# Designs tried in a protein design chat: VHH binders against Salicylate/benzoate carboxyl methyltransferase (BSMT1). Part 5

Target 1, 379 residues: Salicylate/benzoate carboxyl methyltransferase (BSMT1), of Arabidopsis thaliana (Mouse-ear cress) (q6xmi3)
Amino acid sequence: MDPRFINTIPSLRYDDDKCDDEYAFVKALCMSGGDGANSYSANSRLQKKVLSMAKPVLVRNTEEMMMNLDFPTYIKVAELGCSSGQNSFLAIFEIINTINVLCQHVNKNSPEIDCCLNDLPENDFNTTFKFVPFFNKELMITNKSSCFVYGAPGSFYSRLFSRNSLHLIHSSYALHWLSKVPEKLENNKGNLYITSSSPQSAYKAYLNQFQKDFTMFLRLRSEEIVSNGRMVLTFIGRNTLNDPLYRDCCHFWTLLSNSLRDLVFEGLVSESKLDAFNMPFYDPNVQELKEVIQKEGSFEINELESHGFDLGHYYEEDDFEAGRNEANGIRAVSEPMLIAHFGEEIIDTLFDKYAYHVTQHANCRNKTTVSLVVSLTKK

## First folded at step 11 (VHH; from k2 with T104N)

Design m4
Fold by OpenDDE, look of step 16:
Structure m4 (fold): chain B 379 residues (1-379), chain A 125 residues (1-125)
Amino acid sequence: as target 1 above (379 residues)
Amino acid sequence: QVQLQESGGGLVQPGGSLRLSCAASGFTFDDYAMSWVRQAPGKGLEVVSAISGSGGSTYYADSVKGRFTISRDNAKNTLYLQMNSLKPEDTAVYYCAKGPEYRNRWYQLGEFDYRGPGTQVTVSS
């Protein structure tokens, strides 16, 4: 026995109700609904910024699509993973505007456009559809094209549309969500995602699940998209190539893990519950994306861009405020799953901890998280 | 091998201040809760303060609450204890102690697998 041993007190074990269904919380994967303070609609500024960042790619691909298809009189567009709120229409608006401007320049008639908004059935579509009148009004002012908006509830890891019916697919900050928690995820205790202390097997498990899911996605979309149709997809990704386990100190899941560990320390969350919680998420790098696309073979890569962004420190003068805003953003995307697994009682405290941790890392400069924008053409 | 080494102890007048440091090595520092424990002459070990691996949660004994502050620098693998308004009753050997796992809860006080050799703190007029 190490002479430095002080004392061993029997640990008070939480009577952990064995959750009968491992990873049942994945079924709750959706963004926070409504228009309240904690809603996705109220806390999606970053996503809006990312859309703006990807706009040039979207515009170019929209133009090229129209040209390659010889200016069709009908276009069907799908927004995959639209979540809730007005951001759902931003990309669509840009697409329609681009088409209209292009048609005018070449003296062609603008097509009629069907717009399909897709998300899981549990998504708050009602909040989104409330914006349709406003959207239509804006379109009438700026465009001559008729646009019709539809809902398409379902997983984008399943068939959503008829064969060869889509011309353009846009998806932003959705495809980094996996269909499930990776299999064979072992020895990643205390972490809800990949960290530098995670085993290599954890990384491989996540990568494998991502490859499966994204391959499936590509296959499904290849059936639904017409030849020479296009996809513009934006992922949360990473810029690290050499160390697949490395995440910077300000990685949002690392911060959330730390926050949960604090709650375990305080006796508010059981150890077993924490260990049982892993995010159905993956942030690929550029190479990993390319490999999946090339291997699947149905699409040609037109563009692939990587863009750095900062989640917490955009415009806030006060570190505390910045921390809170970041916490609210992460809460909006993760709260439903967290509630499903940990219960509602700890959520406010959890994100107070999260906000605190954000402020502690205010000087973090080496961000590993990036946005990956990829444009694809259907072969 | 796990190593803990305290420093910063000494003689101080009542009402004075000391800052203790503990250098840690041989383990992933941020994965473990850390504590300061003390032993006064003729008394048993007492947990003075504890801090979670991430540093986001802390515990203080009632006897030191408001006077002592525990902190950690995970980048430096160092634990700190700022002691203000020291009293003769605070006279003790102070030990840096490592929790068994990241899961170590503050209510499981006294559960430590490693401690340093200690540093003497004497509060006397």
Scores: ipSAE 0.677, ipTM 0.885, lowest interface PAE 0.6, mean pLDDT 88
Fold by OpenDDE, last read:
Structure m4 (fold): chain B 379 residues (1-379), chain A 125 residues (1-125)
Amino acid sequence: as target 1 above (379 residues)
Amino acid sequence: QVQLQESGGGLVQPGGSLRLSCAASGFTFDDYAMSWVRQAPGKGLEVVSAISGSGGSTYYADSVKGRFTISRDNAKNTLYLQMNSLKPEDTAVYYCAKGPEYRNRWYQLGEFDYRGPGTQVTVSS
């Protein structure tokens, strides 16, 4: 072990002394497992949509990578923050398809491909791995090829892979989750995230944590990815530049905060519990994202795109259905954390309130939330 | 400075309806729960209804449950009270009252920070 790298394994030293509660909360930073109605697997339509949006960038970068690496005989791909279910394979499928099509076009042999699915250890990997046979079958039918699928349990804010072993990383809607709740959020009471009424200190705290986390991510990945390797990353972001506190009235965390306040109003949730709860989340804008990447310096930005964001509207759904869809989506990504803090008893009521608020804001047209797709090349 | 101004009161026959409005200014309206309180002659203040800042939760006193509806338009900084099936016992001065941002069942204790000048509601044959 090169002593130079010993110090860089940020042991997420969860300072052992930090309260059982914080650790419990961090452990809950996974999506709802299983295949039930409230599972991430069942409520991941958004991921499909996001992938569809990011697909052109993914395809281009995959092709360019293969060309720049002179069509290697072996490729290792990682899906970071894969969550659970069949959707974990969607990006991988596109990557493999792209590689095979390209190789055929240039009369090269397709590489052997290792696929690593990464998420927190608490993630429901069993549900995901159950789909591997099906995935391989589809791959064989479409590409007459197979890949080897592995699990990589761990935080992507830690080392996951050996040095210079990865060629391509894909991550969608994962990196906006922080490694922890930012520190010094003492004055952000009544809200679980940044709102227009939040103090400037709350914004700074969140930004700082994001910068720290994403910088760490880039550093770690720079060790793991070969030169000319690629990353394609999709974030939930924001399109605001002038007012860092501003979020539209339909921001999903604002709506969730409102929902929790409703429960406080009803006496179902204590004020103290609400005050103590903050999301380990940050939605960067394009500038903030660029700054972190440039400052870290290990990667070149190939593309950075901003796209519209919609959690609830799938096809021609009415406002009520859209509200429920969005509620289900947000529930799938936040329920474990919420249960850990507020208990299971209020969850159904909470998301009924959430759905209600979504429907009340159906006319909200100026959304601040966007999807940011960034492609990076390892220097 | 917090300002609340009630309107819509008047004389109505039993079984009739009134809609009260309260115009609010001087604070971030959608951050605060609001309430309607009333004072009948010779009686103390009674919380009639309350609504959360976002409008997702409401409270009604037993005496008005099923007859009154509280609502708010945060874009207009306005609180409403639709009063149906009015009874002589509903005769009172009705006040718009500002509540806290978030507090457990504050309306049960009648904890409000500010109230308007009130509007007279008289239910009489």
Scores: ipSAE 0.872, ipTM 0.962, lowest interface PAE 0.5, mean pLDDT 90

## First folded at step 12 (VHH; from m4 with N104D)

Design n7
Fold by ESMFold2, fold request of step 13:
Structure n7 (fold): chain B 379 residues (1-379), chain A 125 residues (1-125)
Amino acid sequence: as target 1 above (379 residues)
Amino acid sequence: QVQLQESGGGLVQPGGSLRLSCAASGFTFDDYAMSWVRQAPGKGLEVVSAISGSGGSTYYADSVKGRFTISRDNAKNTLYLQMNSLKPEDTAVYYCAKGPEYRDRWYQLGEFDYRGPGTQVTVSS
């Protein structure tokens, strides 16, 4: 669920013999679809919690789309940043269930539904496609329906679909990933992301990159989505406290930075390697999202909601297990990028340090995270 | 401006214990590795122990390993050295030292750019 567009010369030329630095970064982003047992399980629990939180907005917009389009006989939906495995179908199931329940209530025939699963080309689509027959069997049992499933490989910072072909787009916890690390990240040494000690120039660089990326995303989708089609997007975000350096949800990048600095202290990681590594990530607030959407101009905002989670009340009582579980979750989303930049040999040690730091701060840190849910209608 | 102030030195008998403290101000304490260095009469500076800014990694000289424990309280901007089983050869002035800014090279254990005035530790019968 970390798709990124990187427009590079090697990808344009289709050269097989590529520089490790350029393709390693792209490859790392493509491998962030869940791996292993506990790491994949931790990501799956988070995705289910996020969907449960966003479900009222998703259901309402699906119903309103159907009514406003006057119950078309054919619907094409897309899941952008679908990842791999069973989680690819969570939001699709809710969309299809909503359509079928609504059609039954108003005595209309259910449409044929195409479901397009988007992620980067390196995503393990085949694992997901093996679940399609089982998904359709379950859908027939519970909803007396089925759907057609297609892959749509590519970065969502590029065109993905033919013009005016999509009715509903969903994306969850994918659009906070930037197309690239912001340029001109000076004077943020030792930190992977924005912290309270970061210069204002670091914040401005990250915000500027997000503004460019999200503007491009909206413009590209506006060409592909039908008039009065809808999008429902969920971000890792932050509430506005009039402090551009404050981060509600990104303590995990700070703890990862500290863990890497421990390895620099031990001589296992070079300082220059640490200083060159920055997360291509941005957690917007409500106003920043609103401003990009309004300036780009192709979409009207239906809902824009900020939700907090109380993560500290929903996991194991043991501080050591809580720290190990968070370490496994962060490892799942970050390990491909870390291996590409630092190599495999340090990764186990790095996440041992991370788990230690989580346990040391378990009761003294704000555990509330912020999600932003926005729903849009194409003008 | 950086200020470091050691305390807790004194005269002890062999086998005794002391706890050194260092109050730090004038910089973001959590961002820097800290160390204890000592200088015995007629000798150069020796790095006794060091601790990463987060406290997650420590170093001990072989001569003190198992006897000394470095720690830090980042909420109080204070560095500590618990010294147990003291020996006459531990007699020295002990300095609290702040690690340097990160540089574009491998981090060096025990480097510092500031130190305090020191505190005398004397181990004798």
Scores: ipSAE 0.150, ipTM 0.677, lowest interface PAE 5.8, mean pLDDT 79
Fold by ESMFold2, fold request of step 13:
Structure n7 (fold): chain B 379 residues (1-379), chain A 125 residues (1-125)
Amino acid sequence: as target 1 above (379 residues)
Amino acid sequence: QVQLQESGGGLVQPGGSLRLSCAASGFTFDDYAMSWVRQAPGKGLEVVSAISGSGGSTYYADSVKGRFTISRDNAKNTLYLQMNSLKPEDTAVYYCAKGPEYRDRWYQLGEFDYRGPGTQVTVSS
């Protein structure tokens, strides 16, 4: 056991200094994977930044849920679209810490907690499960508690849990994935996603698919969440009000498109094959989210916040290492789709090109991320 | 209307250097592969070098490999050819050429649908 974890004691009151102590477990896991050039370390830093941004909303909703349900003796929590490995525990740790600190301060018994980790069946749950005993050991040291961890394989566009069984759902940077590529993209050839050169019909196709998918997601979760249970959802989003073709955070797909075009130039990919490939992705704005939630009707909106943050103003590694790290991250999320469409043979070369493009045509100052954080209460 | 205008040619001694530029307009520059093709006196067209629309892939004829460098600045819609260690056999008219749109077929190296008027490069003592 790392002596740092042994010396950690739970704080008696929540404050901003407590937030730093709350990540001791996550930091230990990051140190185990921690050369500065690998994508796991960079991905963990991104997920920590995203969680820190959403943390006030997550903490407030967790506390309010506990109080409004009158401190139930059993809580079931789900993380939808979890990462593999250590990232699967980031929000779960915060939720459990919030519950335990609250219960201690108001002199209530802490509940037994089931933590359900959801992703597609192909996810590497086994890597995550190997960390469960360590996670619970650290919870016992820091919070005098433990939890039960379960896998819930399946698409979050299907039923995942028994009716009226969940109290709190968290999902971060997962709901931008559509259930399928939108139909009727025939006049968006040459683009992997929406760009300034895309027709309005491409935007409408993507928006329509998102509306269908998110409506389905809400309806399915409403059957599974208890009355007055809550969801906290974080999206890759956009702030654009008047230009539906503008994208605040789509440089990844532009760099991937450029990389595929290099392979067309080299004769490794046909142009028609490239033109048929589209990302099943959508980055909503605040109004689009509100409209779907209100029309579906099962949930009340508690908070809906838009956050911009600047990725990579300051660098600790050379451009080649940064390019390779980003390439590995994008490869992890896109490779199954790329193999299915283009075949396995080109993938290594494709991501070598991607890494090159990060170093030549991307600048961290030009990267803009808009995140939308929404919290919901089941009616 | 596609327009390509080469510049930077001239007379240079063997072993010298020149940098050719090509200003492009009338099309979305970064969507297309670009190339430099040359025509020596009494010869046909030869593809000297080519570069993908993004700039991530390049080709060089064996006769110029290691001496010439193709590049593009997609923000300025400009194609370049840095020509070092020039030899008398590099004497030619050099053309900037736009690759065709290959929506329904595989790309073939050095294929183009438009070229500029050319710029003369003469290497002689």
Scores: ipSAE 0.013, ipTM 0.563, lowest interface PAE 8.8, mean pLDDT 79
Fold by OpenDDE, look of step 12:
Structure n7 (fold): chain B 379 residues (1-379), chain A 125 residues (1-125)
Amino acid sequence: as target 1 above (379 residues)
Amino acid sequence: QVQLQESGGGLVQPGGSLRLSCAASGFTFDDYAMSWVRQAPGKGLEVVSAISGSGGSTYYADSVKGRFTISRDNAKNTLYLQMNSLKPEDTAVYYCAKGPEYRDRWYQLGEFDYRGPGTQVTVSS
C-alpha cells in the first residue's frame, strides 16, 4: 500500500475563471472609507448599538474562555470584518477589559494580547489604524496588560491565521455578507434581494450560498482556533420560520429595490442593469444557523440570542431625519457595490429615494429583521 | 384577469376640484407603474400623470403641473388623481392605465397594456 497517497486536501482553488465583472463586484464588497459624511465611520451607529447589545455574551464567553484555558499568559484575538473607524476597537476593548478584571479577581497576571483586525484588502485600514494611539492610551489607563494591534487583510472565507493560534474571534455584522452573489438568480427580476414575489429558486440559491460560505468559515476557523477557544458572532438575521421569502415592507433591501425602480421609472437606470444586480447577502434565521453549525460539527453552540433590529428610528423626533440617517447607514455599507454597477452619478438621487421610502413606511410594525448573536466553543 | 375601474368623475365648475380613483385587480399592483391618461373630444390620448410602482417617482404633463397630484395606495390596490383648479380644457374622459410588464428597457411614458373603461370629467360654468 504505497504511502504516497497523501490525500492532498484539494486546495479549493477558487476557480479564478469567474468573469472579470464578478471579480470587480467582489472587490467592491467593502464599506465606504474615510471619515467623510458618507463614510462607514460616520454612519455606523447601528453597529455600535449592536455591539453594546452583544456585550453580555461577549463578556461571558471571554471569561469562560480564560477559565477553560487556565489563564494563559498569551491571548490572540481576531476581529473579523472590522470595517473602518473606531467601532473596530469596541469589541476588542471589552475583551481586554474583561480579561484584566477577571485576572485581577483571581490574582493572576494579565496576558499579553495580540489583536488582529481583519477585513478585505480594499478596506480602509488606514482610517482604522489612526485610532490605535487613542486605543492604546485608553487601555493604559485601565489595563496592565500589553496589547498589540495588527492588520489581517483578506477574506474571512479564506485562511487568515496559523493553526491553533487564535483564542477568541469576534465578528459583528459581517458574516451575513456572502463570498459572492449566488448563482441561478435569473428569475429574480426587479429585485436586488429576496422578496415575497421572488421565486423559491432565488431563496434556495441564497440559502445554498450561505450554507457553503458559513460552512467554509467554520472549517477555516476550526483550524485556526485552539481547543476551547471561542467565537462570538453577530448576524443580521430574520425571525420568520415558515415563509422564507417573506420580508417586511421596511426591509432595507426592499426599500433599496423600490428606490432603484423609481430611478428606472425616471429613466436614470435601465431595467437590465437592475435585473443584473443582486446583493451578496443573506439574513439567516435561527434554525438555518444551527443547522450549518451542527452539520459542520467543529463547534458547540453556547448561546444563541435574537434581538430587535432598528436602522432609523433612533430617539429622533423627526421622521425625515430618521429616514436620512437610515439612508446614510445603508449607503455606507452598499455604496461601493452600487457605484461599481450603476455608476456614481445616480447614487445621491438613489439614496434620496431611499430616505423617502423609509419615511413612507415609518408605521411598519411587523419587522422581520433581527440581530442574531451566537457564541461557539471549539471542540 | 387584469381589471381597472375608474370612479370620481363628474361635472364641476371652473376652479373646482375632483378626486379620481382607480380600483385595480388581477395583478401585483405595486410591481407596475400606473398612469392617468385622458382623451378630450376630437383629440388624441394624452398622458396626464404617471407614478412608479413604489410611488416614489411621479410624472406630470406640463398642462396639469401644480394642479394635479397622482398617488397610490398599494395596500388597497388603488390609484388616485387629485385634480384641483380645474379648467374647461381639462374636460375629457380619464382612464386609469396599467404599465407594461417589466422589460429590459427604459420606462416610456404613456405606455400601457391595460386601461379602464374611463370616467367622464366635465368642467363647465
Scores: ipSAE 0.429, ipTM 0.781, lowest interface PAE 1.2, mean pLDDT 88

